# Ledger of designs, part 34: VH-VL binders against Exosome complex component CSL4 homolog (exos-1)

Target 1, 208 residues: Exosome complex component CSL4 homolog (exos-1), of Caenorhabditis elegans (q9xxd2)
Amino acid sequence: MLAETLVAPGDKVLDAIGEYRMGKGLYEANRRIFASVAGFVNVYGFRDKSDNLVQVIEVRRSEDQLDNELLPFHGAIVTAKVMAVGLRFAKCDIISIGDKVYKKRFSALLPKKKLRPLEPELSEPFKNFVRPNDYILAKVCEDAEIKDKFVLSIAEDELGVVLCRGRFGEPMQKVDWNTVVSTRTGKTEPRKMAKVPQKCTLPTQSVA
Key: E = the ipSAE of ESMFold2; O = the ipSAE of OpenDDE; V2 = 0.75 times the mean of E and O plus 0.25 times the DockQ between their complexes.

## First folded at step 19 (VH-VL; framework fv_dalutrafusp)

Design f4 (from j3 with light chain Y92W; at its last look DockQ between E and O 0.47; V2 from the best seeds 0.64)
Fold by OpenDDE, look of step 19:
Order: C-alpha cells, then structure tokens, then sequence
Structure f4 (fold): chain C 208 residues (1-208), chain A 120 residues (1-120), chain B 107 residues (1-107)
C-alpha cells in the first residue's frame, strides 16, 4: 500500500505514474516518480468536471512534530556512515538523529565543498577528510544543486569523523583533530575529526 | 534529448599529436561529469579519466596519467581527449560518456565513439 | 585499483534460455556496481545501476543482484537482440574499473 508510506527525498515512489496524477512533493525522472520532500505518500481521489474519477498521488509533509522527528530535518545534527567516497560527494547513510537510531537508513550526500568552511582545493582529496566506513557527526543542510537527497555538512569544527577504522578493519585512534593512528600498524592517516563530540548512537559494526 | 557527438575517425603516425572532441547537448554541460573510455581492438572497456566541466576538476586512471590530457570548453559544451605523442598502442576506439554522480553513479549517455588508428 | 572479474568470458545459448553472468570485485564495493550492454559496433548502454536497479526503458528480462564482492547479471529469456558483450563496472572508487566483458551469442 502506497498510502502512509514514509519517504525521503530521492526515494522512488512509483515505477511509473500510471493512472495517477502527480501531486505535490514528487518529481519525475526517467519516467519514474520520486519524492522531492520528506513525508508520507498520500493518494486521494476526486471527480473531475467530466465526472471522471481522478487519483492523485502526493507526498505530504508531516505537520505533526512527532512525525517530523522521525525524519532528518534541516539544521539537525545526525550521525552518518560513509558508504563510499565519490568525486564530488561522499555517499552516506544517516543512521541516527541524536540518540535516536533509525531502522531505515536515509541516503545522503556529503559534498566536497562542505567538508570545511573554506572550499577545499580541487587537488585536495576526500581521503584527507573522510573514508568509507567512517562514522561522522554531520549537519543536515540545504544545497541548491542537490534536491533529491539529504545533504550533509561537516564544515563546522564540532562536526566530522567520530569513529573510523583502518584498512585492516582495526580501530583508529584520534591523535589530533586532523589525524588518526592505526592501532595495528601505528601509521597515521588524515581525518577531519569532530572537535566537540556529541552524544550519538553508533551501530555495532561487525568486524569484517 | 541528451546527445554526445564525437569527432570523426583519425589516422595518425607514431609521434604525432591528436585532440579528439565530444560535444554535448540537451542538458546542462557544467552539471555532469564527462568520462573517457578506451576500447582496444577486440578488447574490453577501460576507464581512462573524467572531467567536471563546471570547475575543470579532472581525474585519471593511473595507466593514463600523463599519457593523455582531458579538458573541456564549457562555452561550447565540448570535452576533449588529447595526446602529445601518439603510439601504435594507442590504436583504439575512444568513447566519451556522461557520468551522473549521486548516491549511485553511472554512465547514462555515450558518444558514438572515435576510432583512432596509429600506424607507421 | 579494484579488479573486476567476469565469468564466463563468453557463452552461447538458445533463444528463450536463462543467461547468467557473474562479476567479482577484488574488494567489497557494497552495491556500487553497474552493468552495461555493448552491441557489435555500438557504444555501451547502461542496463543496471546500483547492482539491481533497472535503467529506464530497459526490458524487464534484465536483472541484477548481489552486494559486496559477488554480483550476478541475468537475462531471464534470451532474445535475438540481446547478442552483445556485457560489462560490469564498479563505481565505488576511482578508477571506475570495468570487468573484462562477457560475450553472449545465440546458438
């Protein structure tokens, strides 16, 4: 049942518009229907001027504060796992808001431009800041260029990596705000570490 | 409609320079990556490198680093692949492709390819 | 660099047959894998992204599955127009390497 399904920006709602009319909070890409906003899928019907039954599909923003707490919102501090590091974006899964852990992971992008207050040099690689499997404390923010995913920032000094593992899966220890050391090899690696640790819930990672 | 149109086939000698082009249309050129893929005769696809025309950020595979130059002219929505000195081993089909980067990324549109033949 | 290994390198099947191609990554790449089709003398075409998501306009007989290091591409019922070489490609980290390809022919 499509009705009352919680969706996040970029979530696929329909493979095709079918018999529905597209309402608010949705956009079409490649003939597929996606959520443009976080909310609940709602389907309602009405009779048009020709007495035809028309069904409209929309995503409604939750007006209930309780429901809003279930979704990442702009300005919220979240814990996210870095899944992969792309060219312009790190690909992340939001796993918690504060102490609340979500069963559903929300896809998010961490733009290179939002790694520090000043735009990083083009030559500065993502690897200096975050790596796959890192857990980050990040702020949900808006980006005009990204409309279909949550956008994260770790630009603030209080935000950044809170947990990271080395290439062998070993835990890394914080040396300073920009450096971690492998507990296995003793080698140092660059990371943007969060300066003000906030209470966050981290999932138990299986040691691969 | 999104289209990538590449320049025509090239026949060159070893030591010669070459610049081939990929003209994009039907979308915002500065908002997507353009990648280059090599396919040697009878062989598979090889990722060479990629450029973001919006800021000219460029990444190369190690094998192709310093062997080729990838560039873009956003004023005419065109990406380029160039050699300063061709080798016989550069004989291949070269494809440009639009790279969509998001939570998941892929090459969604491809040029028709440019055949480059280098022979003495 | 991440190595992508496809199996088999080539296969021949009859129209209507189920065709399965495997791709193995040298490391865990989660679901960051794409499948492309290249017909003879043509440019590659995206079929599957995110390991299992069908690209728009692609027939439903094509599917992908897997995560981590092992991936599978399937044609549920091979059609004459499916004669092509198929490639997996990881997009987990640069360089975004391709598998060596699997040539599919009809008997």
Amino acid sequence: as target 1 above (208 residues)
Amino acid sequence: EVQLVQSGAEVKKPGESLKISCKASGYSFTSYWIGWVRQMPGKGLEWMGIIYPGDSDTNYAGKFKDQVTISADKSISTAYLQWSSLKASDTAMYYCARFYENYYSYFDYWGQGTLVTVSS
Amino acid sequence: DIQMTQSPSSLSASVGDRVTITCRASQDISSYLNWYQQKPGKAPKLLIYAASSLQSGVPSRFSGSGSGTDFTFTISSLQPEDIATYYCQQEWETPYTFGQGTKVEIK
Scores: ipSAE 0.834, ipTM 0.947, lowest interface PAE 0.5, mean pLDDT 90
Fold by ESMFold2, look of step 19:
Structure f4 (fold): chain C 208 residues (1-208), chain A 120 residues (1-120), chain B 107 residues (1-107)
Amino acid sequence: as target 1 above (208 residues)
Amino acid sequence: EVQLVQSGAEVKKPGESLKISCKASGYSFTSYWIGWVRQMPGKGLEWMGIIYPGDSDTNYAGKFKDQVTISADKSISTAYLQWSSLKASDTAMYYCARFYENYYSYFDYWGQGTLVTVSS
Amino acid sequence: DIQMTQSPSSLSASVGDRVTITCRASQDISSYLNWYQQKPGKAPKLLIYAASSLQSGVPSRFSGSGSGTDFTFTISSLQPEDIATYYCQQEWETPYTFGQGTKVEIK
């Protein structure tokens, strides 16, 4: 019943966020949750990969905006594109959550310490795991040092690279869980490949 | 107030050693990279290398690898650039700078520079 | 290493002129490009990051654009205090190379 309530900008929606995740059309002030747009309060839920119920609260603008946009949340499995590889983390854009493709990208960081489980003081270079323009299956997590961006992990065996392109834009083929090969040059490159990967969003850009 | 204060100008002869310093204040020294940038007289900026003082992780540009040593002493919040044997071609202005690394990265605070003159 | 090529190497312009500097990367660097200003005798100062994002406190007459390999830096109306050398820098991969610089002078 909270759902379907019509609100205007500035109307209080909740006294506290509680167990909900905050969706679109809301903002927090003084620990209270307010509508940022006019529309209807909408609550929707799903079970995540760990079978936990996750509920999102949002304000939907009128019925002409019928789809829900679920923001990335801690524990979610996402598909992301590696944009660049820095010193201590890779710069990524989240493009989808589960099988839902976002209309916009969310900036995220993949820390070096999240490339494999329990590998403090990892000596391997970042390029052995991911490279720019790779698509990865990753888990959204929290990091004590990174608070202003979504943080990703590919540490679990099921997570990692699901699609990568070579230097000439060619598809790379999986050889094994740590190696891909160029369809153009026949040369191999190391990667951390996702094991038994879930279906992921593929690039829409065709060459021909 | 973030500040990087570098050691004073140096005049040296070829073959001598040198260690210049960059003292940081106003932030958690061990939580940000410190980079070194060379500017030869009348020339542009050159990225030399960078250190993460928290664990002494370093990354050098290839042309400077094995030519200089970048180090840090976290107990006094100071980064160093060091030569074991200077050459006349090392005559340059040397800047230290704090490197902000996030989704977008850049040098956000710079030292005043240290002029090193090596004459033969 | 990624090579960054600026053009022109120097220029002279009158106060009020529109000034454009270009920077070309030797490979696609998306929008991971910064612009710095270095006034004579001073340390460099960040003006623009992410190709087009203006750093806080930087006058709005400065702007940047581009992605991939070709980038531009523009001063919409040149002021006397803009006498400086301008550098692009890629932050796509180490070493985070700078362009060779563009010296901007009045007159």
Scores: ipSAE 0.557, ipTM 0.784, lowest interface PAE 1.8, mean pLDDT 84
ESMFold2 (binder alone), look of step 19: mean pLDDT 94; pTM 0.952

Design f5 (from j3 with heavy chain Y52W; at its last look DockQ between E and O 0.48; V2 from the best seeds 0.72)
Fold by ESMFold2, look of step 19:
Structure f5 (fold): chain C 208 residues (1-208), chain A 120 residues (1-120), chain B 107 residues (1-107)
Amino acid sequence: as target 1 above (208 residues)
Amino acid sequence: EVQLVQSGAEVKKPGESLKISCKASGYSFTSYWIGWVRQMPGKGLEWMGIIWPGDSDTNYAGKFKDQVTISADKSISTAYLQWSSLKASDTAMYYCARFYENYYSYFDYWGQGTLVTVSS
Amino acid sequence: DIQMTQSPSSLSASVGDRVTITCRASQDISSYLNWYQQKPGKAPKLLIYAASSLQSGVPSRFSGSGSGTDFTFTISSLQPEDIATYYCQQEYETPYTFGQGTKVEIK
């Protein structure tokens, strides 16, 4: 069984994904599956809406979970899920600090003025930046008027959306800093994308 | 004591203009949304729209967009709902309410309502 | 716009009865749902927010549950002062629509 195997970035994990769904810490190249981080291979399962067993394969670090007592702190870089987009705030759940996942989600607010270095104009809709079910890389900060919730910022270029899905639940691919495209429909959507490394690319011959 | 005090009942004819008011007290007026909710006779509640008095940012329900104007005067802590030309179908009770926006959001304080009657 | 459908539209129950009202959203709204009470001739009053959280000062006989599209409001033991119309409201996206209301009477 492959579970609990220690791997390094670039190590082959599987010759083909088969019936697994690909989880974190992996990438696919030429139908082969490789580790993108160092860690241990983990397989877990659940039953979908049709009562079929679905198994997910991933690579996990050994200290990927934090005690609920360790609160997000000012200046921390966190991963959060956008739960809903309100009038002046996006409603977010903080799920991890750095690369370590909390056991509990923490409620947070992402103010419109924290979406970019200069405040967005009132006419710009929130949906140009983030949408419900997006995962964002954000910085915990403080706000003069919000004192009862964690406050997030994605104003820095390094911060923003890191994972988003389209209306059918499909993965979206980054086109540029402001645009993603549906892998299913080919239609684009605006987002404020985080500046993150692209997936590792295998050598290919230049076409230019 | 947070209070929202609305202007008195109005009896109008079709085509007339009207501006009703909602005076807030007991809190920082520019730190909360004020929303307007319509209730036609014998019917349920309808969300009309909302204003941030600090910068006059507004959001309207589509059916009320361009039918009414929501405004605020922060110097007197007062929000307004205004019609340029009333219709008989505007006959209803109109509530203002303070909207608390946080991770969970809701109307926490309501005015007493202003009855508007439009008939020939 | 997100449609909020309440059931039943009206009901009549005896003092002490358990009363249940349902609210269905036309799309997934997570737990962004509020319940309001409007007594005859009065402005509405918030009872429950976040689908299940009781507002301060609201009697514990009121409760709410649900997430996603299906929500339930319960009065565990109906009292005479609970005669009112009850409204759900989603606050997931604008316009923050209300259900059509459920009128609760004693009989």
Scores: ipSAE 0.749, ipTM 0.880, lowest interface PAE 1.0, mean pLDDT 86
Fold by OpenDDE, look of step 19:
Structure f5 (fold): chain C 208 residues (1-208), chain A 120 residues (1-120), chain B 107 residues (1-107)
Amino acid sequence: as target 1 above (208 residues)
Amino acid sequence: EVQLVQSGAEVKKPGESLKISCKASGYSFTSYWIGWVRQMPGKGLEWMGIIWPGDSDTNYAGKFKDQVTISADKSISTAYLQWSSLKASDTAMYYCARFYENYYSYFDYWGQGTLVTVSS
Amino acid sequence: DIQMTQSPSSLSASVGDRVTITCRASQDISSYLNWYQQKPGKAPKLLIYAASSLQSGVPSRFSGSGSGTDFTFTISSLQPEDIATYYCQQEYETPYTFGQGTKVEIK
């Protein structure tokens, strides 16, 4: 049932619009319908001027739900897992807000521009900041270029990597705010470490 | 409609320089990556590199680094692949493709390909 | 670089047959895998993204599954127009490498 389904930006709501009219909080891409906002899917019907039954599908923003921290919201501090590092974005899953762990992971993007206060040089790779399987403390923010996913920032000094593993799956230890060391090899790697640790709930990582 | 139109087939000799083009239309050229893929005769697809036309950020596969140059002219929505000195081994079909980057990324639109033949 | 290995390199099947192609990554790439179709003399076409998501306009007989290192591409009922070479491609990290391809022919 589509009704009362919780959706996040970028979530697919329908494979096709079908007999529905598109209401608020949705957008169409490649004939598929996606949520543009976080909220609940709502379907309602009305009779048009010709007495035809019209069904409208929409996503309703629940202010109450946002207030209850059920969904990531702008300005919120979240814990996210870096799933992959792309060219312009690190691909992340939001796993918690504070101490609240979500069963559902919310897809998010960490833009290269939001890794530090100043825009990084084009030559500076993502791997100097975050790597796959890192857990980060990040702020949910807005980005005019990204509308269909949550956007994260670790630009603030208090934000960044809070947990990371080496290439062998071993835990990495913090050396300083910009460096970690492998507990297995003793080799150092660059990371943007969070300077002000906040209480975050981290899931148990399986040793790969 | 999104379209990528590549320049025509090229026949060259070893040692010659070459620049082939990929003209994009139907979308914001500066808002998507353009990648180049090589396909040698009877062989598979090889990722060569990619460029962000908005700022000319470029990434190469190691095999192609310093072997080719990828560039773009955003004023005419055109991406380029060029060689300073061609080799016989550069004989291949070359495709440009639009790369959509998001939580998931993919090549969603492709050019028709440019055949490059290098022979003595 | 992440190596992508497809199996088989080629296959021949009858119209209506179920066709299965496998792709193995040299490391865990989660679900960051795409499948492309290349018909003879044509450019590749995106069929599947995110390991299992069907691209818009692609027939439902095409599907993808898998995560981590092992992936499967399936044609539930092979059609004459499906004669092509199919490629997997990882988008986990650059370079975004392709499998060697699987040539599908009809008997």
Scores: ipSAE 0.841, ipTM 0.950, lowest interface PAE 0.5, mean pLDDT 90
ESMFold2 (binder alone), look of step 19: mean pLDDT 94; pTM 0.953

Design f6 (from j3 with heavy chain D57Y; at its last look DockQ between E and O 0.42; V2 from the best seeds 0.68)
Fold by ESMFold2, look of step 19:
Structure f6 (fold): chain C 208 residues (1-208), chain A 120 residues (1-120), chain B 107 residues (1-107)
Amino acid sequence: as target 1 above (208 residues)
Amino acid sequence: EVQLVQSGAEVKKPGESLKISCKASGYSFTSYWIGWVRQMPGKGLEWMGIIYPGDSYTNYAGKFKDQVTISADKSISTAYLQWSSLKASDTAMYYCARFYENYYSYFDYWGQGTLVTVSS
Amino acid sequence: DIQMTQSPSSLSASVGDRVTITCRASQDISSYLNWYQQKPGKAPKLLIYAASSLQSGVPSRFSGSGSGTDFTFTISSLQPEDIATYYCQQEYETPYTFGQGTKVEIK
């Protein structure tokens, strides 16, 4: 199971679809986005033919888990949960690859040097980027020294936090690419949010 | 074989400075954290702080911040714990230990300890 | 800082007895918990990491369990060489605090 965000049919999921492509289990009414089924909010990504990362938001029922024997591979776009933030690594569990949710979680490390294209300064706390219980969109990469765990990167602008909760367990809303706000307290927190490339990701629907 | 060899026991008076050492061998010194753990007489273990010798980044427990300095010299594979002015309450056994950081993290190799006695 | 509370503070048991030590964290630490053994006059030694995984070379009579806030360390059949103080340690967030220790003695 993904995300701690459980919804029921009729629950509001978003005030507007924004930059996301609307996936399964959602409907729009009065420009607001609602769950059409009971389940968990899921965000996943894939690269389109123009090599832009497309973010899809959906509601996935627990019984819709897919059997999938594909292991995470170099270059794959995965959704992972941050389990703890260590000294030089965030400790993550890979939950899904694209729209395919794994039955087994895979242990992974997110090095501080993989948070941005250039390594953050030593004084920058990890919490400015990710925190425990965040869900991130990340790329599986290789590492010369780390061979016993999957290694993740959120250095690309389109990668980073996609879902997070505040201090009291409340949903957080994106203010901008570096800031979320508590739906309960109105207080902001820094995060490295996954950006959606505006120029390449505008929704377009094909007709049959 | 990984080894951490600490400097010998010290007997000091309040107000004196002290620098104790932890020499590492048998592994890549710059690729693992070295932590310091205090054990006061008859008491339990206390995590003091840690250093990554590769870039000298340190992290201290709040009660030890500004009370001690943790440092490392890469050229001789040695970590240090240093006081500028000892107090009687600094009397304790001090261990250095290698900290393995991965998905699960722990102290995997320990020095033999350095007993520091501070008394008038 | 995360407080780690061990219980009991000390215990005395006979060779062959089952010994149980508990460790409670002041917040959810998932499974990021280690157990160390310190024999008298010696440096500590890692026995268990990840709450339940035995370190290489550790006898199988040692085990650990738990997740979240409540953890248990067990010696299935106490041996004379197990006289020591046992410490839990969280590695969820710095400072990586230890419990106060549990002294195990043979009757």
Scores: ipSAE 0.686, ipTM 0.852, lowest interface PAE 1.4, mean pLDDT 86
Fold by OpenDDE, look of step 19:
Structure f6 (fold): chain C 208 residues (1-208), chain A 120 residues (1-120), chain B 107 residues (1-107)
Amino acid sequence: as target 1 above (208 residues)
Amino acid sequence: EVQLVQSGAEVKKPGESLKISCKASGYSFTSYWIGWVRQMPGKGLEWMGIIYPGDSYTNYAGKFKDQVTISADKSISTAYLQWSSLKASDTAMYYCARFYENYYSYFDYWGQGTLVTVSS
Amino acid sequence: DIQMTQSPSSLSASVGDRVTITCRASQDISSYLNWYQQKPGKAPKLLIYAASSLQSGVPSRFSGSGSGTDFTFTISSLQPEDIATYYCQQEYETPYTFGQGTKVEIK
């Protein structure tokens, strides 16, 4: 069941190393084995010098371009759902790359520092930019502090919120690039709206 | 090994100031949050607030806002909780805990607690 | 603030019994829920994160389930060393509130 499983950075591969030797593309944390790279889990065995069977577990990067398209990659534009807003990060699920919707959700973090071109102070609340259940157009990027999850940025003007709902679950309408209005109450709320609407695929599931 | 060691028990009178400490070791102090949790005698856990020692950003629960001050000294890997004027109602056990923030977040390491008793 | 309500407040069971504790959130918090164990006179200990993920080193008799507003913590076979108060905690939004706790005792 482990073989040929697609994994992303930070995905748990094993609860414990067990009888396996750790190969490439994995790291150990708290006695658990995680993927350090995006790829497929591969298990192979060999006989050691003592004629003992040794099993190695590894994550292989997909050499097939087609397979690589199945995973978020650096520089890719994705659609993501904001699941929660933390202290330093918004917690997001990547739902699509371009127009391609994936069944598997990829966990991602949206740091505060990647909300706008100028580095925001941590004192600014996330609620001014994104809120839970918002859908965002974002770019996959690298962050030296985050190695085990995909990192998103909406700093570019063309990136940001593309769909959002109010506190009653009502759809919000875009007023301008920084403001939305409730279709139910008429009250305005701040959001960083994407300026250049790109084709984003939204899940058919109702934004609860 | 990750450890949080808190300062010793305190006995104070109402109106007195107090600063208790939480010294961290075994990890990068500036890369994790430190939270404070209050537990009144015989009661449950209460989230008070949290600090990121890397930049000293703080977040307080409304109940504790302006009632306490959370700070950190990264040079000695120590977080602090302080009162300017204690009340009898501040009598409680106070825990510091390391907060790991990621897609999922949690308090994974806790101090042993500091008992604060405020009585006239 | 998100309110977390645990039930029951206390329970007594025999060694080997299945123990179940529930936690309800005042709003949808997805899976952003943790469970802690606090033994008498000790600091809390993380047992479960992300509603159902067992913390490293924690016995397999402990488990968590649920999403949205309703969560369950289970001890499949209660052991003497499990005498403690258990707390749920949401990490969906600040303040990261705790449930009121469930005291577990052995008969």
Scores: ipSAE 0.841, ipTM 0.944, lowest interface PAE 0.5, mean pLDDT 90
ESMFold2 (binder alone), look of step 19: mean pLDDT 95; pTM 0.954

## First folded at step 20 (VH-VL; framework fv_dalutrafusp)

Design aa1 (from j3 with heavy chain S28D; at its last look DockQ between E and O 0.44; V2 from the best seeds 0.71)
Fold by ESMFold2, look of step 20:
Formats: structure tokens, sequence, C-alpha cells
Structure aa1 (fold): chain C 208 residues (1-208), chain A 120 residues (1-120), chain B 107 residues (1-107)
């Protein structure tokens, strides 16, 4: 269900696959999605051949971890956990790069200016975008001023929150791309949710 | 050499206005937060609020919001804490401090403090 | 606001003693916890950040530990110059609140 959630075979993970592609460790029965192995729920993204961001949900065994042979690199799509929200930065731990989960977490910063494209005078509170314990899809960026930590961006529409919990630890459900609702209380909270990209529509001949 | 030099002690009466200063030197003033911390006589430290001089962004603790104003003048590398109408309960030591913000954040350099005494 | 509760409020110990101060947060703050020392009549000074990381120039007799809600600050061998009030501070979310302080004195 959630990236920190340990599941056993037969546990329900989703009521419907929805916008995700089904990854390993899952099976479908009666349109509902269940864990086929014991492990942790994970969501990751990658760009396919057509440059569409594909979001995959899976269950991974704990031993399926990268030994840090492949470090986060500029342009990579990573899954990160928001650890705290500071004043100008959210403090994040990079968990995985694409479908490869790291054995060691990497410290990263998500600058306020990287929450939306080209919005240097962002007036909205940081908490309207991400909150502690959220899991996000983000892009690793270069930053001339920040050299001691990885720098992340969720500015692209396809990047942002993929899993989050409410104040009681309950799952939150997406209402729209800027709003989640508590499955327990019915109260809404703002978030920048990772959007599913639209399919490309090529123009037809203008004569017809 | 990073330094924060605060204005001198003040003795005031209730109802008077006051603006105390914190002059920074030895670093890029516009690239670090400056915070204000109150310490009432014989009491502990209280986080009042903070300003980013580069864009004047501020954040106040709820109990100090609308009670004080935090500002900065980047042309002279100076931060300010001001009251429009002092109360006797404002008697305290006031520190300014530079706030380093990264993955871990903290006050790394402190001013010497400004003692404000408000009495009839 | 996150409340930070220190214990004890004061203590008295002999030179060479091991001194332990506890700080409890009203919610999980991960490891976003700082410790400051304030000697009488002086401004505070950062000793420890990230719950356990020593600031540059701080003697190794000072240490910190903990995560989540419960944190401990230790002076392994108390020295006369360690007479001060010690404060924890969370930097997890604004306002970045301090504990009430622990006064440390020599017997």
Amino acid sequence: as target 1 above (208 residues)
Amino acid sequence: EVQLVQSGAEVKKPGESLKISCKASGYDFTSYWIGWVRQMPGKGLEWMGIIYPGDSDTNYAGKFKDQVTISADKSISTAYLQWSSLKASDTAMYYCARFYENYYSYFDYWGQGTLVTVSS
Amino acid sequence: DIQMTQSPSSLSASVGDRVTITCRASQDISSYLNWYQQKPGKAPKLLIYAASSLQSGVPSRFSGSGSGTDFTFTISSLQPEDIATYYCQQEYETPYTFGQGTKVEIK
C-alpha cells in the first residue's frame, strides 16, 4: 500500500490499478490488486521510449537493494522520502533510482524554487506541495550553489507526491492533482501530486 | 570572520516604541537567515522569528506574530526587531543569530544580545 | 507547536562526573535536534546538531544521541568550564522551539 508498509502475500495493496502500471510482487483478482510476496510497497517512475513518465507500483523484498554501485546522476528520476520541510528546502532521502532501491539512502534538498516551473516569487507555503513522510518522484538536478547534497526538482507536472499519510497515519486518497483527502476524516490537504502525462496527439493534414 | 553586533541596552517605559539592530559582517548577508531569540530574566530561550534578507521572507512564532516586526536593510547588512508599543512583559535579553539552513539546520553565529528593560 | 521538555531542570555534579540531560519532543522529529550551551552572561553556542553530530571546535567529551521523540545529551567528564545552561532545540518545523533549559553546576 505505502512505501514503508510491510505486506504479506494476499494483502490488498490497491482497490484498482488506476494510473499505475503493475510491477513485480503483485497480482490482480476481481480488479483488486494484492501482494504476491512479502515485502515493501514501492512506487517508481521512468520515461519510456516516447518520453512519457510511467509510474509503476510494486512489492519488493528487502534484499532487493542496490549496493550503491550506481549513484544518483543528473536527470535521473528518483523516489525520495520527505524527511522534514524547512524554510527554503525540503529535506529528503533518495531511496531509489528508477526500479533500483539503494542500500544506503542519499541526503538531498528540494528547493522551494524547484516546486513549480519558473515561479521565483512563490508565495504559497511549502506545506501546500509536500509534507514530512511523503514519498515523491523527483528529478536529480545540478545546482551551482549546492555541491554537498543532491538537489531535486518536482517542477514538472509528472513529478511530485505519489504516496502520503494523514495526521493519523492513514492513507490519503487523491482528489485531484493538488488535493488529497483523508480516508479516515474526509478532510482535504493540499499536495503537488505527480500527474499522469497525456498521450501525444499528432496533427493531421490541414487540408482535410 | 562572521560577526553579528547588536545595538546597546535600552531602558524604556510602557507604550514607547523601540527598534533594535543587528549588524552583520564577514559573509553574504542576503544568503542566510537572521533569527531573533528572546530570553526573559531568569528564563530560557524562545524562538521569536526569522528573516531571509535576500527577499525579506519572514516566519514568526505565533505568540510573537503581530507583537513585533522583524525587518532587514540589505544596503547596510542590518536586521531589526521592533515594537510599536512596549509592555513591561517585553523586558528581556534579545539575541540575533544567523541560521544555517541545509539538510541539518541551526544557529551558528550569535550577537552579543541587547538588554531591553521596560518599567514605569 | 512542538513542545520540547528537558529533564532535569537543574543538576549539580562534581568535576569528572558523567552528566546526562534528556530532551523529549511532543512528536516525532526524526533527528532534527540541536543542543546549545549558554554560559552565564553570554550568548548561546551550538554544540551538537543532527542529534549526535559535534560542531567544529567542540570538545569530544560532549555527545548526543536519540531520534524520534527521546534525545540524550552527555558530558562524559564534567569540567569547571562546563558550568552553563544547556538547551535542546528542534529544527523539524517552525517555530523552531527550544527546551526549557538545564542548569549545570559544580558541587
Scores: ipSAE 0.757, ipTM 0.887, lowest interface PAE 1.0, mean pLDDT 86
Fold by OpenDDE, look of step 20:
Structure aa1 (fold): chain C 208 residues (1-208), chain A 120 residues (1-120), chain B 107 residues (1-107)
Amino acid sequence: as target 1 above (208 residues)
Amino acid sequence: EVQLVQSGAEVKKPGESLKISCKASGYDFTSYWIGWVRQMPGKGLEWMGIIYPGDSDTNYAGKFKDQVTISADKSISTAYLQWSSLKASDTAMYYCARFYENYYSYFDYWGQGTLVTVSS
Amino acid sequence: DIQMTQSPSSLSASVGDRVTITCRASQDISSYLNWYQQKPGKAPKLLIYAASSLQSGVPSRFSGSGSGTDFTFTISSLQPEDIATYYCQQEYETPYTFGQGTKVEIK
C-alpha cells in the first residue's frame, strides 16, 4: 500500500498526481511525484467548500520522536556502504544509525568537497578516499546544491572508512589513517580511515 | 527547453588542427557535465571524455587522453573538443551530451552531432 | 575498463513481436546501467536509466531489467518507429563504456 510507505528525498511516490492533491513533503518533476523529505507517505481526505471529496497525498515525519530518530537527519552519524564512485559524488546507501539498522536503504551522495575538511584539489580522485563496497561512518549534512538525496560527509577525522575489502574480497588492514594493506597481496591502497571508532552495525559483505 | 547545438561539419586534412563546439541552452551550464562521444562510420558509441563547466574538471578515457582536449567557456555556455593534429582515423561523428550526475547518472540531452572528415 | 557486451549484434523481427536484447558487464556494476536508442542519422536518446527506470516521455513498451552483470532490454511490441541501434552503457566507473550496439530491423 502507498500509505505508511517509508520514503526518502528523491524517491518516486507516484507516476502521476492523478486524483490526488499534492500536500507537503512532495515535489513534481516531469509529471512524476517525488518525496522532498524523509518520512512516511500519508493520504487523507476532506470535503472542500463545494462539498467535493478531496484526497491529499503528503510525506510527513512521525509524531513519535523516537521514530523520527530512526530516519536519517541532519547531523546524524550513519553507517553507509559505498556503492559506486562517480565524478563528483560517491554513491552510497545509508545502512544504519548507531546500532539501529534501517529497514530501508537510503540513497545518499558523498560529494568530493565533503571528503576533507578543506576543499580538496580537483585532481584528487575519489579513489584516494573511498572505494566501492567500503563501509563508512559519515555525517548527514545539508547541501543547498543537492535537494533530492541525502548528502554525506566524511570530512571529520572521526569519519571515514571503517571496513574495506580488496579486489579479491580479502580483508584490508589499516596501515595508517590514509592507507590500508591487502592481507592477501600485501599491496597498499589509499583510504580515508575513520580515527574514532564508533559502534556500527554492518551487514555481511558479499563479494560481487 | 534544454538544447545542445553543435558546430557544422568539418572537412580537414591530416595534420590540421580543429576545434568543434557545443552550445548549451535552457539550463544552468555550470551545474551539469558535458560529455563527448565518438562514433566512427558504421561503428558504435565511444565515450571520449567529460567536463564540468562549473570548475573545468575534466576526465578522459585512456584511449583519448592526450589525443584531444576538452574545454568549456561558461560565459557563452559552450563546450569544445579540439585536436592539435588530425589523423585520417579521426574521421567520425562527434556528439556532445549533457550528463546528469546523481545517485544514478545518464546522458539525457544530446547535440545533433558534428561530422568530421579527415582525408588527404 | 569495464567491457560491455551486447547480444545479439543485430536482429530482425516483425511488427508486434517481443524483442529482447542482453547486455553483460565484465564485472558487477549493480544497477548503474543505461539504455539508449539511436535511430538512423540521429543522435542517441536515453530510454532507460538505473537498469529499469523508464525515462520520462518514453513509451511503456520499452523496459529494462537486471543487476550485477546481466541486463536485459525489452520491447514488448515492436513498432516500425523502433528501427534503431540500441546501446547499453555502464555508469559505474569511468570511462563510462558503451556496449557495441544491437541493430534492430523490421522484417
Scores: ipSAE 0.854, ipTM 0.948, lowest interface PAE 0.5, mean pLDDT 91
ESMFold2 (binder alone), look of step 20: mean pLDDT 93; pTM 0.945

